# Designs tried in a protein design chat: VH-VL binders against q9h9l3. Part 369

Target 1, 176 residues: q9h9l3
Amino acid sequence: PRKMVAIDCEMVGTGPKGHVSSLARCSIVNYNGDVLYDEYILPPCHIVDYRTRWSGIRKQHMVNATPFKIARGQILKILTGKIVVGHAIHNDFKALQYFHPKSLTRDTSHIPPLNRKADCPENATMSLKHLTKKLLNRDIQVGKSGHSSVEDAQATMELYKLVEVEWEEHLARNPP
Below, E stands for the ipSAE of ESMFold2; O stands for the ipSAE of OpenDDE; V2 stands for 0.75 times the mean of E and O plus 0.25 times the DockQ between their complexes.

## First folded at step 21 (VH-VL)

Design z85 (framework fv_nivolumab; at its last fold request DockQ between E and O 0.89; V2 from the best seeds 0.88)
Fold by OpenDDE, fold request of step 23:
Structure z85 (fold): chain C 176 residues (1-176), chain A 124 residues (1-124), chain B 107 residues (1-107)
Amino acid sequence: as target 1 above (176 residues)
Amino acid sequence: QVQLVESGGGVVQPGRSLRLDCKASGFTFSDYEMHWVRQAPGKGLEWVAVIRYDGSSEYYADSVKGRFTISRDNSKNTLFLQMNSLRAEDTAVYYCAKEGYWQSSTFHRYFDYWGQGTLVTVSS
Amino acid sequence: EIVLTQSPATLSLSPGERATLSCRASQSVDDYLAWYQQKPGQAPRLLIYDASNRATGIPARFSGSGSGTDFTLTISSLEPEDFAVYYCQQYDYWPITFGQGTKVEIK
């Protein structure tokens, strides 16, 4: 099987002012979009801001949520040795307190050919929603109930597929 | 507490260059993209430039593209704005600004903290 | 680019009165809208982010509402320190853009 997965996380606000982003949900899909992992995750610190409009996270989701340390172990087991695709994926890894090798990381928010294909400036960091609409003619993150990390991970993988051949060749010639 | 302190402003003639610095403290500088925003005397706010958390990419307003360069040194918690080919219309107070919270797949590019600003005057 | 139009240009009110400020976007910016307060000689201060979230330390008398193209900043009861210029800002599209500002002045 292809050693490629896509990841998307949802964060909530912790810390005294809710400015710290903490992992509250993580979804991982394979190359075909099949869900490999999808769990609500309990941060180690008190949640000050659920950021529900964006995260989709509510207090009820934390009742039986997987403790962060346990979830982190489960997620890292899946990611180890894989090419990991994500959008602004550095934030996902940061929330996981994990650093994946750069040579095995693909950030769809930082792939100039993808922006060119979408008629966007190559150096402008575009949102997943905008790229998905432009390139896949699909609306994601619809409504006010919050995002679906599964939907977002699937969209991220589909976007990467559009430039996979070109980008993998580029990376082979220019290793990070 | 979060602090942003700009420096380097002054009076210069058209066509000259100037470099602004912004020293950050009170937060993990390398976790956030940073922005420059300017305000001409008695006028409104104008976004100028953005740089990614690791300095791997920059994006600029059309009014400064090709003349200004935003950069950063995360080891020194410092943001820079190199301004070349300055024009009279570049006269403004220049603010460094921190983006809001970071999230997956989306970007919340409101500015929760601003520096006090540094005045750049371009005049013959 | 997204054009943000604020109204009115100037709002003259007395302390204790309700202030309603409008910000209209040329196209939908979802909830990616912020409000700032600026006093003379000072940097802007964040009031509202994500259309309706009050920033840390901001008094409860400030509130933001709206989505898409029409947004409102409300000050339920003006305090003397609230007389200033207010800006809206969208961050859904590049480039980031601001409204032209509304000046709230004492009547």
Scores: ipSAE 0.918, ipTM 0.957, lowest interface PAE 0.6, mean pLDDT 96
Fold by ESMFold2, look of step 21:
Structure z85 (fold): chain C 176 residues (1-176), chain A 124 residues (1-124), chain B 107 residues (1-107)
Amino acid sequence: as target 1 above (176 residues)
Amino acid sequence: QVQLVESGGGVVQPGRSLRLDCKASGFTFSDYEMHWVRQAPGKGLEWVAVIRYDGSSEYYADSVKGRFTISRDNSKNTLFLQMNSLRAEDTAVYYCAKEGYWQSSTFHRYFDYWGQGTLVTVSS
Amino acid sequence: EIVLTQSPATLSLSPGERATLSCRASQSVDDYLAWYQQKPGQAPRLLIYDASNRATGIPARFSGSGSGTDFTLTISSLEPEDFAVYYCQQYDYWPITFGQGTKVEIK
């Protein structure tokens, strides 16, 4: 019924000095913004930096978190065959160790018509926060306790809807 | 060990062109947006340009827009800055700079590693 | 574009003293603020990112605080190697901008 989903992830720091970004939460919403998936995920490596100010991930979230391999399987089954919308979505796919078909991928950080609607330079990579404020008159990512991947995925879907007709027609004329 | 090495600086006359290279090692180059930042002698820092991780999009400071072109070759871990129509005010040390860690919907565009810089002097 | 105003322009202190450096943004930049140290003939060195996080290898005597428009870099007890120029940088808005610098020098 719905062929389009939006995804947002939260990452923690792993590896030497916490410089590697590893998946620790993933949220997926449908076209109407209903939550299809929202899980804390245990990375297969030791967490060096929870990055809580941004990720919202705390040590207690990891105690019963779904192991990465299991979560990845669940997530990929949801994404397969669907148009997947995200913001800087290549980072979400890297965290999932996954390559979604480019023809089925929509990145709200890289859609020139969306920037034009926001009166932003077409080639600037705008933050989700700023696009959401300019185009939806909403404040997201408020406060110091970290971001919600559900809120961010929902905002991403709403932003895409603003340019969906124009951008889908553009992609049909210019296949990736 | 992250390493960024700029090259290609020199003395040129106004109106001429110069290309800077930055060779990167010690990290997955194609994961990161890369920047050029410059510093005129005795002055502060000025952001110049950024290029998307895959090279598909570029953005420039107004002071260089239309004259400079940032590009990258991910197969060679190399960042470039083509500088055309050079002016005296472009005289600076040019640094390539790496962004910090990547996240999903937020951009952490502080620069955790810098090259040592290459001097470009534009004088008649 | 966002203007970052650093104060004071020059801070003359002795080793062992506390240094307090200010950075004020022309509008809120949330926590998207970094601090750098630069010595003559060297590239800038990241000290603080995301307003308050110390970068890898930075001693605990360096701390960052503030959010929104007003930010502070504190060096709790100056060492001889800390005499340098310090820059703040915001990354909430395009274009990325830097403050004009605060020079910390030996009294």
Scores: ipSAE 0.848, ipTM 0.934, lowest interface PAE 1.1, mean pLDDT 94
ESMFold2 (binder alone), look of step 21: mean pLDDT 92; pTM 0.946
OpenDDE, look of step 21: ipSAE 0.901; ipTM 0.951
ESMFold2, look of step 22: ipSAE 0.845; ipTM 0.932
ESMFold2 (binder alone), look of step 22: mean pLDDT 93; pTM 0.950
OpenDDE, look of step 22: ipSAE 0.904; ipTM 0.952
ESMFold2, fold request of step 23: ipSAE 0.826, 0.819, 0.839; ipTM 0.929, 0.929, 0.934
ESMFold2 (binder alone), fold request of step 23: mean pLDDT 92, 92, 92; pTM 0.948, 0.948, 0.948
OpenDDE, fold request of step 23: ipSAE 0.914, 0.914; ipTM 0.956, 0.956

Design z86 (framework fv_nivolumab; at its last read DockQ between E and O 0.87; V2 from the best seeds 0.89)
Fold by OpenDDE, fold request of step 23:
Parts: sequence; structure tokens; C-alpha cells
Structure z86 (fold): chain C 176 residues (1-176), chain A 124 residues (1-124), chain B 107 residues (1-107)
Amino acid sequence: as target 1 above (176 residues)
Amino acid sequence: QVQLVESGGGVVQPGRSLRLDCKASGFTFSDYEMHWVRQAPGKGLEWVAVIRYDGSSEYYADSVKGRFTISRDNSKNTLFLQMNSLRAEDTAVYYCAKEGYWQSSSFHRYFDYWGQGTLVTVSS
Amino acid sequence: EIVLTQSPATLSLSPGERATLSCRASQSVDDYLAWYQQKPGQAPRLLIYDASNRATGIPARFSGSGSGTDFTLTISSLEPEDFAVYYCQQYDYWPLTFGQGTKVEIK
């Protein structure tokens, strides 16, 4: 438990057409849901689309945001050596321009037992919102103001706990 | 610029197999899940299949489940659709489509880019 | 599955007129709704994503509105090149589904 954390990021659109996803917020919680890290992050490139409806990011949040390079160093220091839980976590790592060892990664969007428990197709990639509602009877990402990466990271950790024993045993028998 | 180019369509008899290819360029192919969408002549659009960015998972419409297989080769920027046990109702223009932007914890599976499509005709 | 019902089936208008297209979902799809334009012999082209965001390169005369179950695509002033078929698509639930389309034709 001590070596397990959950991560969730918010991304904005950069590049000429705003199609590049860039890190704009990152939240990390421990096994108990306590916040270890939660910062707004300034991308190195101009933001074309804040994607506010989803990201919750607004221009005002970037005024004192932590520069990407600095934030990346802070986040990597926390993640190093940990089992990192996330939902579609490959996108979070991609946005961080960081790749965590596969053996220490847990993606709740790609755990068949979790989908089975939620009466969802095992091979369908489900959203965090839908799984959280089905398995925790909790509504997240409510409203139009955008997501909370803290809320999402906490929900992700709670979902993983539901299948932790089974999945860790599976991984022990079938190392990635 | 983003380009998707389908190939492999043609005329086949019922029960036969056909493989479609989709060559992608102009974006980081391995960052996105890819989809197939089809359109019967004079009809609307029907989602067919999806494959994860690394090919580790696929999901299918009920109409093609058990008969079609979606796959990808990221080293070649190519998406595939293996179609087995073809039926007359599979006759359609088949489009490969790129998902929209990627986020954390949520998915934006609209299609910002489409190929020109390749026609598959299943008839006796 | 989520059923998307578009109305009207056909919309006959003249250039310069305002076009209003509706898309109704059988249950809430939040803002996970896109609109496409398709011309004969061509692939669909993305117009609107996330219910109200205009895609890159799409003219300002196109706009999307709505949330939950009721969505609208508006063309403020039709241009000759706007006469085509328009589809809505939801991506909140599996399987992904499209509306049956609205044909905008010249009067």
C-alpha cells in the first residue's frame, strides 16, 4: 500500500490546430486518497484550446502555473519506484513524456476483472465516469466546469482496490 | 497533413474473406486508437470496430463480432480489417477513422480524420 | 445502445437561409456528441465535436449547441456548398452510434 499511488492529469490542446495534448494539471494521491501532488502546469508551447469543458483549465490557471520541466521533475520524483495506478494511464505518461515500467503500472481502463464486475464487456475501454458510477455508485465529473484530477485520481484508486487482490495475483502469475 | 488511405476492397462472394488495409500518415499513429466505420450504399454510417493504441484490445459492433478482426502494425503505420464469413449485408464503403484528441480518464471518440473509403461488395 | 434520432429527414432551403438540424438521444450522452457533413462520393467531414466545438477549418456559420439528449446543428446562412447530408454521432456509450442523417437540399 505504501508503494502505490494513483495519478490523473488534465490536458489542453497545443500545436497549430490544437490537436496536440499537453499537460496542464497533474494530481497524485496515495492508497488512502490523500493528495500528494496537485499542480497546474504550464505547457512549453502556446495553448490553442483549453478544453475547459473537460479539463477544467482556464487561462487564469496558467498565470502562476508550474513550468512543465519543473513539474515533470517533481512528479517523476514521486512516481519513481511506485506502483502507479491510473485510467488510460498511457496518456498521462505520454503527456509527461515519461514511461513508467510496465510491471509497476496499473491501468484501470484495461483490467478485464474490473469490467466484469461492472457488467461491461471485458474488451471495451470504459470511461472512469461510467465505471465509478457502476461500481462505486458515485457521480464524478459532474457539471460543466470541467473535471477534477484529484477527484478522478481518488476514484481510480478506489476502483483498483475492488480488484487489487485478484489482479495482483494475476500479474504475479503472468508478468508483463 | 493527416492522411488515411484505405485499400483492399473489391467484389467477393458470400462466405469468402477479405482484408482491408489503411495506411496512416501525418500524425503519431501509435498515440491513437483507430476505428473502422462503414456505409452501405445509399444508407447511413455504422461503427464497426476499434483497436487500442498498442493493439492490446479490440471491441466490435454486434453485427460483425466473431467474423471481423481489427489489428494494427504501428511500425508500418497501418490499420487492418480482416473480414471473414462475409454476408450480403456487409456490402459497404469501409472507412478507417482516427479518434479525436486523447485525454486522461475520458475518451473523445469522434473522428477528426477519415480515409476516402474502399468499397466492399458481397454478392453471388 | 444509444439511439440518435435526427430531424427533419429532409430540409429544403435556399442559399442564404438559416438551417436548423436536430439530434435527439434516447438517453443522456452528456456533451459527447459530434456532427459530420457528407457530400456525394466523399467521406464524412467533421464539423462539430464535444457538442459545441467547431473543428479546425470549419466556417463560423456552422455552430453546435445542446447537451444531454437534445442537440442542434445550425447553419446561419446556407452557402451553395453546404447542401449535403449531416450526421450526428455519440461517443459516451458503447457501441458508438450515428443518427440516420438529415439531407439539406436546395429548394
Scores: ipSAE 0.925, ipTM 0.960, lowest interface PAE 0.5, mean pLDDT 96
Fold by ESMFold2, last read:
Structure z86 (fold): chain C 176 residues (1-176), chain A 124 residues (1-124), chain B 107 residues (1-107)
Amino acid sequence: as target 1 above (176 residues)
Amino acid sequence: QVQLVESGGGVVQPGRSLRLDCKASGFTFSDYEMHWVRQAPGKGLEWVAVIRYDGSSEYYADSVKGRFTISRDNSKNTLFLQMNSLRAEDTAVYYCAKEGYWQSSSFHRYFDYWGQGTLVTVSS
Amino acid sequence: EIVLTQSPATLSLSPGERATLSCRASQSVDDYLAWYQQKPGQAPRLLIYDASNRATGIPARFSGSGSGTDFTLTISSLEPEDFAVYYCQQYDYWPLTFGQGTKVEIK
């Protein structure tokens, strides 16, 4: 009954020496993988390190990027009341300066049945790239031009679908 | 300034237990997954264990599985390593290590800050 | 698990010379590779992360290059404080693994 979305964010380096992580792109897809939101976002502070190799964020993306406060409002409106799926999703919520209810949060980096299906140790935090390759036979994050948060959100939703019935039943029996 | 300070090392007999502490400061401790890395005298570096940012999950090197337990107390900014059934080959300097920056779709598990290390000697 | 093989085991050079250290992975680790320097009695110090990015406070004479399976640490002109052991570390796969080290020593 509750609608489900998947989210992925890309961060850039801000603060001293560029070691603070700040939101610079956010993508949200629905259950079928259709894009509900995909915007470049201008952090409220100076970008020290674009981290382009990983984030895919370049200076030109920031020229007309949506200011953080506005983007956050748009994103939170989409997330409210929904089951939100992500990979290491606590980092996405930190970048949004937001706390989603635990009962409505699904983290594909921390679902033991998903790891088991991939023949990985249940407690190891596996990368999205490796889980997607093992379980979906898909190569994501290919090349050195940076990751796509749309591709990553879509992969995350497809991974969750593999364990959705089992994990939803588990959570119903073991509420947070 | 980021600081990691290990304590609890010493000389113990094989089969005994020892607990190591690592006190952290200068960063938001609960944002990071934390690691133990060890180095036997005259040898290279060996990753030992990792614990999730909220303490809910941990993973171990095969050499210590079932004997060592990593844990954390985020309210005290402290990382722990409980070492049981110690063996001579566990003799090493034990380092507490912090990962670099965090991202959502990739993990950057290099160690930008290390503690000074604490020596554990297992000798009869 | 990923084996990182460093070569040479020992590199004997004089101050002012160029040092070239190799790290080869048993399979691709993409750009998930770091380099550390360690002096006797000290903790390792991060030099390079993500294959080629210089860590904060590391002198420009240190550079990292390579991707996939073959990585290089270069010290363009050795200074007396650079005589140490150097380790590479991969973080694409569990368990995290280190190379066995290259000792850079004065000739």
Scores: ipSAE 0.880, ipTM 0.945, lowest interface PAE 0.9, mean pLDDT 94
ESMFold2, look of step 21: ipSAE 0.851; ipTM 0.937
ESMFold2 (binder alone), look of step 21: mean pLDDT 93; pTM 0.951
OpenDDE, look of step 21: ipSAE 0.899; ipTM 0.950
ESMFold2, look of step 22: ipSAE 0.868; ipTM 0.942
ESMFold2 (binder alone), look of step 22: mean pLDDT 93; pTM 0.950
OpenDDE, look of step 22: ipSAE 0.906; ipTM 0.953
ESMFold2, fold request of step 23: ipSAE 0.854, 0.866, 0.867; ipTM 0.937, 0.941, 0.942
ESMFold2 (binder alone), fold request of step 23: mean pLDDT 93, 92, 92; pTM 0.950, 0.944, 0.947
OpenDDE, fold request of step 23: ipSAE 0.922, 0.923; ipTM 0.959, 0.959
ESMFold2, last read: ipSAE 0.864, 0.860; ipTM 0.941, 0.939
ESMFold2 (binder alone), last read: mean pLDDT 92, 92, 93; pTM 0.948, 0.950, 0.951
OpenDDE, last read: ipSAE 0.924, 0.923, 0.924; ipTM 0.960, 0.959, 0.959

Design z87 (framework fv_nivolumab; at its last look DockQ between E and O 0.89; V2 from the best seeds 0.84)
Fold by OpenDDE, look of step 21:
Structure z87 (fold): chain C 176 residues (1-176), chain A 124 residues (1-124), chain B 107 residues (1-107)
Amino acid sequence: as target 1 above (176 residues)
Amino acid sequence: QVQLVESGGGVVQPGRSLRLDCKASGFTFSDYEMHWVRQAPGKGLEWVAVIRYDGSSEYYADSVKGRFTISRDNSKNTLFLQMNSLRAEDTAVYYCAKEGYWQSSYFHRYFDYWGQGTLVTVSS
Amino acid sequence: EIVLTQSPATLSLSPGERATLSCRASQSVDDYLAWYQQKPGQAPRLLIYDASNRATGIPARFSGSGSGTDFTLTISSLEPEDFAVYYCQQYDYWPLTFGQGTKVEIK
């Protein structure tokens, strides 16, 4: 069986109006929730909006942040060949300017059995916060200081584990 | 600049069908979740439907579930709303709306950009 | 669904006056709350998102506050162009829902 990792990224706003989402933090955990990677990342462009309420990123975090190109290389080395689990993970890959094979990608925001287990509409995209509360009875993303990408990645992995067997069987029968 | 342009509205009788189009420009259409929101004459706003960035999932308000279908063609930067079995209460200006900026693990499902809307009138 | 109740239904004020609009949620929506302005014959325009963040291009006289169930939109000094209908919207729960609107009209 392939090794699984879960990823969660935080983005800041760059560009003239801060509407461009740029990677500013990335956290990767293994199947057991152990942290494999957790770094602040310096975007190549000037940060216009730290989006701190959500990202948890502040200016002081960028002082010794890892340059994007270096961080990207480190992250891709970890992800290569793995089944990568994330929540709305297409955004993480977008921020990384990276395309992971669809057959090796698991998006917990788009797994109908997971929503069903949470008594949510199967075709509705649910937030990580809500699914974590309903299925793990755990509060994440509490407060207004911003998200913890490590916490989010761990929650994402735990959620996936709840439906792993069923979903992997489904994917085997219905390859993407 | 971001632009959303709806079309396809008109007057139809109850039970008939109508398809609305929304042409998007000024942003990477395929990166965003898209929505339809409607407003009956002289009334407030009502969310109608949402479609994922890649069209792989849809979700609807109970009032239109089973009758309306939201879809998209990312190659043409176009959002669609197929409306079947139309009812008088479906009479409204229909807006296509873009979600806010994208982020990991959660969704910004406020609407930072709207089209000017297209009027659908269902009347016998 | 989450019910958003706006008050007052109508607010009659003069240019230069302070406007305070309320939006109450039937249950907590955290700060997943947006405000829109709509003028006659126009589409809604985003004013505030995440309860207190002013959208791009929105004048400083507009401000949002609140969290959980009680939210407020404040216009510090009304300009003639500010007379319109204002809607709040939550995006913490499906389905997405709007308040019924507050009309700000000239006294």
Scores: ipSAE 0.840, ipTM 0.936, lowest interface PAE 0.7, mean pLDDT 95
Fold by ESMFold2, look of step 21:
Structure z87 (fold): chain C 176 residues (1-176), chain A 124 residues (1-124), chain B 107 residues (1-107)
Amino acid sequence: as target 1 above (176 residues)
Amino acid sequence: QVQLVESGGGVVQPGRSLRLDCKASGFTFSDYEMHWVRQAPGKGLEWVAVIRYDGSSEYYADSVKGRFTISRDNSKNTLFLQMNSLRAEDTAVYYCAKEGYWQSSYFHRYFDYWGQGTLVTVSS
Amino acid sequence: EIVLTQSPATLSLSPGERATLSCRASQSVDDYLAWYQQKPGQAPRLLIYDASNRATGIPARFSGSGSGTDFTLTISSLEPEDFAVYYCQQYDYWPLTFGQGTKVEIK
């Protein structure tokens, strides 16, 4: 059977008015929640808005951060050939400038059975915070110092495990 | 630079249908979830519907669920609202709205740009 | 559904005065709250997002504060162009909801 990892990224604002999202931290955990990768990443362009309230990224983190091209190579090496789980994961891949095969991609923000377990509308895109609270009885993203991509990746993996058997069977019957 | 232009509004009788279009420019349309928000004359704002960035999933306010269908064509940078079985209470200005910056794991569903709106009047 | 209650319904003030607008949520929305200004015949205009961040191009006299359930929009010194209706909006949970509005008017 194929190995599975979960990913979460934090972005900062770049480009005009800081409205472009650029990768500034990436965390990857294995099936058991052990950290495989957790690095601050220096975007290739000027940071206009650290978005610290949400991202947890401060100027100090960028001083010795891994340059984007190097970090991307390290990250893609870990993701290649694996089932990758994330929440709104298309945004993580967009920040990585990468396309992971759809057959190996799992998005906890778009799994109707997971919403059903949470007593949420099946087609609503629920936040990681709300699903984690409802299904795992845990508070994540607490406080005003920003989110932890390690915590978020771990929560994402635990959420997927709740529907893994059902969803893997569904995907086997309905290949993307 | 960012522009959202709605069209398709008009006067219709109850039970009839209309389709609204919203043409977008000045940003990467396929990066964003898009929304419709409406405002009855002299009243406040009501969120109507959202569609996922790739068009694969939609969610609706209870007041329109089963009657309205939101859709998008990313190749034409266009958002649609198909409004069926219209009622007098659907009379409103309908706005197309763009979310702020995109992120993972949490969502900032405030609307940094709005169209100018298109008026739908449902009366007999 | 998260209900946002704005108070007061109407503020009658003169240019140069401080306006304080309240928005209270029926449950915590963390910092997922925005404020909009709307003038007659116009679309809403984003003023504040994420409770306290001024949107691009919004003058420094506008500020937002609060978290959780209790939020305030402050206009430190009203200008003639600030007489409008103001709405708060939460985006923490579905459906997205708006307050009923506060009208800021002359006198």
Scores: ipSAE 0.803, ipTM 0.922, lowest interface PAE 1.3, mean pLDDT 93
ESMFold2 (binder alone), look of step 21: mean pLDDT 93; pTM 0.951

Design z88 (framework fv_nivolumab; at its last look DockQ between E and O 0.90; V2 from the best seeds 0.86)
Fold by ESMFold2, look of step 21:
Structure z88 (fold): chain C 176 residues (1-176), chain A 124 residues (1-124), chain B 107 residues (1-107)
Amino acid sequence: as target 1 above (176 residues)
Amino acid sequence: QVQLVESGGGVVQPGRSLRLDCKASGFTFSDYEMHWVRQAPGKGLEWVAVIRYDGSSEYYADSVKGRFTISRDNSKNTLFLQMNSLRAEDTAVYYCAKQGYWQSSAFHRYFDYWGQGTLVTVSS
Amino acid sequence: EIVLTQSPATLSLSPGERATLSCRASQSVDDYLAWYQQKPGQAPRLLIYDASNRATGIPARFSGSGSGTDFTLTISSLEPEDFAVYYCQQYDYWPLTFGQGTKVEIK
């Protein structure tokens, strides 16, 4: 059986008008929620908008942040060969400039049985905040100082566990 | 420069069909959820539908569910709205709308760019 | 469905005056609220996103404030071009919903 990790990233705005999203923090937790990786990451391009209200990223975090190329290598070494769980995880992979094998990828924003458990529309992409509140009775992303990628990765893993047996069986019957 | 250009509107009888197209340029189309929003003459704005960045999932307002189909072709940077079983109440200007920047676990579903709109009139 | 109630329905003011537009949500929408301006025959234009951030190219006289259920759009000194209808929109939960609009008239 493969080991399973959950990942969450925080992005800053780069490119024209700050509309492009670039990686500035990444957190990875194991199945039990223990932190395996949590680093601020320096994007290779100019930061136009720190998006601090959401990202929690401030200029001071970038002063000694791990350069993107080095951080990417560290992160990919952790992800290799593992089932990786995330929420809207395609955005995390885009920010990492990486594509994890689809057969080893789990996206809690795109699991109809999880939405059904929450009495949410099965085909809607639900926020991590709402699923966590409905299914775990927890408030995450509280306050105005930005999200914690550790908290979000931990919540994502807990959510996946609620549907793990059913979803793993579904994927075995319906390989991506 | 981001551009969204709708086409395909017109006058049709109730029960008939129309397809709307929205041609996008000036951004990486396949990175974003895309939406349709409509506005009946003299009325406010109503969200209609959304489609996932890769076209794998769609969600609809209750007023159009089962009758409208949103789709996309990322190779052509084009968003579609197939409108079947049209009713007089569907008469509106239909806007193509681009969702704001992407993040990981939070969705910023405001609309930073809008097309000019295309008018659909359903009358007998 | 989250209902957004805008008030007043119509706001009649002179150029140079301060306009204050209200949007109240039927439940908390956190900071997931946007404001749009729409002139006759035109598409809506984004003014404010995430409750308080001005969109690119929007004059500093426009500001957004509030969080949770109560939100305000302020136009600090009205210009003749600010005559329009203003809509709030929440994006915290499905379906996405808009307020019914506030018409700002310059007398």
Scores: ipSAE 0.792, ipTM 0.916, lowest interface PAE 1.3, mean pLDDT 93
Fold by OpenDDE, look of step 21:
Parts: structure tokens; C-alpha cells; sequence
Structure z88 (fold): chain C 176 residues (1-176), chain A 124 residues (1-124), chain B 107 residues (1-107)
């Protein structure tokens, strides 16, 4: 079986002005889109802005949320040794206060062949929403209830599959 | 306190080159996408270019593509705009701008902080 | 590209009056819409982001509403310092685009 997983995180705003992005939900799916992990996570700092419109996080979700340190340990255990696929995944890793090896990281927001396939500028960073619509003819992140990190992780994996062969060959020739 | 300070503007003739600098402080520069936005005298705002947080990719408005190059040095918290083959229509105040907060899978490319701007005048 | 059309071009009002500014997108930009204020000789200042979120330090008299193609910036009661040019900006599509601006001037 493929040692590949896709990850998507939701962040809330912490700090004095809510400008610090803190992990509040993390979802991980396998190559087939099966959910391996999906938890609400309690940031170590007070939440100033739930960013609900985007994150889907509400105050009620934090009542029984998994403490950050515990969640981080669980997540890192899953990610270790895997090829990790994500969209703008550097933000997810940042929120996790974790750095995955670059050689084992795949960022679907920065794969020129994927953009080309979607008739988008190769050097432009496209949103997951737009790429998913163009290439999978699927609407994600619809409505005002906020994102679903499970849905987003699944979409991310599906997008990567479209260019997996080509991109893996490219990376083999051009190791990061 | 977030600060962006542009420099390098001036008066140049058409066809000449000019480089703008933007010094950033008060935030983790390397975490954010940075942009240039310009404003011709008495006119509105026009987005010019963007560069990824790590400098691994750039994207440009059609009006400057092939002539302008956006770059950054994260070790110096500095954003650059190399402007070549300048035209009269490039005359504008050039602002460096910071993107808003970062979130997974979506990009909030509003500009929460701007520099004071630097004037570039292209005239014969 | 997405065209943002602001109206009216000029809005002449007195201090204390309510100001309503419109921004219309050529196609849906969801909630990826920001508003800026610009005074003469100054850089733009962020007022509203994500269509309806007030930026830090922005007075409560400023509010943003709308989604999709039609957006509104409202100043509930104009203060003397509010007379300026206001721009909307979308960030759902490349290239990023601004409206042409609405000038709020003293009547």
C-alpha cells in the first residue's frame, strides 16, 4: 500500500489581536480518502477569533477538544515516514509547529502541472476550491458554515492523484 | 508594530530600469506572501505582483509581465521590485503590501498593512 | 479578470450622515472582498476584510456586508476624518483587482 496521506488543518485566531493562527482542527486521510484522523484541537492560548466563516470552528467545538500537545503527538505519529500531501501545506505544518521533510512533502498549491491541467497560470498559487471545481467538477467549501477539513483533505488527495505520476517523476529528477 | 518602508523611487526616462526595495519589520516576514500595488497619479489602485513566502514562485499582472521581477530576501526582511523597460504608464506610487492572515487551503489576499509608497516617474 | 464597479463615483454628505457605498463584482467572488480607505497623500488603510470583518482598530461605525457579487460599505455616522476615497478589492481570482473608488466628500 502507498505510504501517502493528505492533511488539512483549520486555524483560529489567537494573540492580542487574533492575528496568530493556531491549530483548532486537523484531518488526515489515506490514499483512498479514508479518514485516519479528525479531531478538534484546543490551542494552548486563548482564542480571540474563531474565524468560523472559514474554519468552521465554533466555541462549542472547543469544549471537548483535544489539547494541542496531545493532538500534535497523535498527528506526528501518523505523518512520520509518510509522503504528506496538502494544499499550502506549509501553513498546516506551521500550525502544528512541525516540519516534515521537504522530500516527503507534496503541496498541491505549488505544482505547475496541476495548474496547467486546470488551465490556470502555472506560477500562480490557486485555491483548493478553484482547482477542485476545475479538475474534479466538485464544489467544496460551499456555504457559510465554514470549511470541512476532511472534505478539503480528500479533495487535495484527489487532485494530487491527477498529477502523481508526472510529478513524482519530476521530483525524482529534481530532488528538493 | 508592523512596518513596511519602500525606497528606490525616482524620475527615469522611458526604457530605463529601476529597483524598488521594501523593508519589513514587526512580523515574521518569511511567513507571508508579499505584494506590490501601484497607483498612478490621481488614479485608482492596481495590483502588480506577488511572491510566495519562500520566494519559490511569483506571479504578475499582464501589464508588467516580462518587464518586472519581484523577489525577496527573507534573511533581510526585504522585498524587491526590479522594473525594466519602464514606460510612461508605469508612472505611479508603488506600495509594498502584506497579505492578510494565513489559513489552510484558502488564501486571504487582502492587504492588512501597506508601506508609505515610493513614487516612480517615467518621463522623457 | 474580475471587474469591480463602485457606486456612486462621488458621495457628498455632511458630518453625522449615513454613508452607503456599493461594490459590484462582474462575477461571484464569494466573501473574498476587502474595503480600504485612502486619504490624500497617504497609503490605503484596510477597513474591512472577508466582506464583513472589521480590521483591527477600525471604528464600529464602519461595517461591511454582502456576498457573491454585491457588497456594501456603510458608515453609520460620518466623522470629519472619514471624508476620503474608498476602494473595494477582490481576492478570489487572479489577478487581484480593485474597484475604481468612491470619493466621500463634504457637502
Amino acid sequence: as target 1 above (176 residues)
Amino acid sequence: QVQLVESGGGVVQPGRSLRLDCKASGFTFSDYEMHWVRQAPGKGLEWVAVIRYDGSSEYYADSVKGRFTISRDNSKNTLFLQMNSLRAEDTAVYYCAKQGYWQSSAFHRYFDYWGQGTLVTVSS
Amino acid sequence: EIVLTQSPATLSLSPGERATLSCRASQSVDDYLAWYQQKPGQAPRLLIYDASNRATGIPARFSGSGSGTDFTLTISSLEPEDFAVYYCQQYDYWPLTFGQGTKVEIK
Scores: ipSAE 0.890, ipTM 0.949, lowest interface PAE 0.6, mean pLDDT 96
ESMFold2 (binder alone), look of step 21: mean pLDDT 93; pTM 0.951

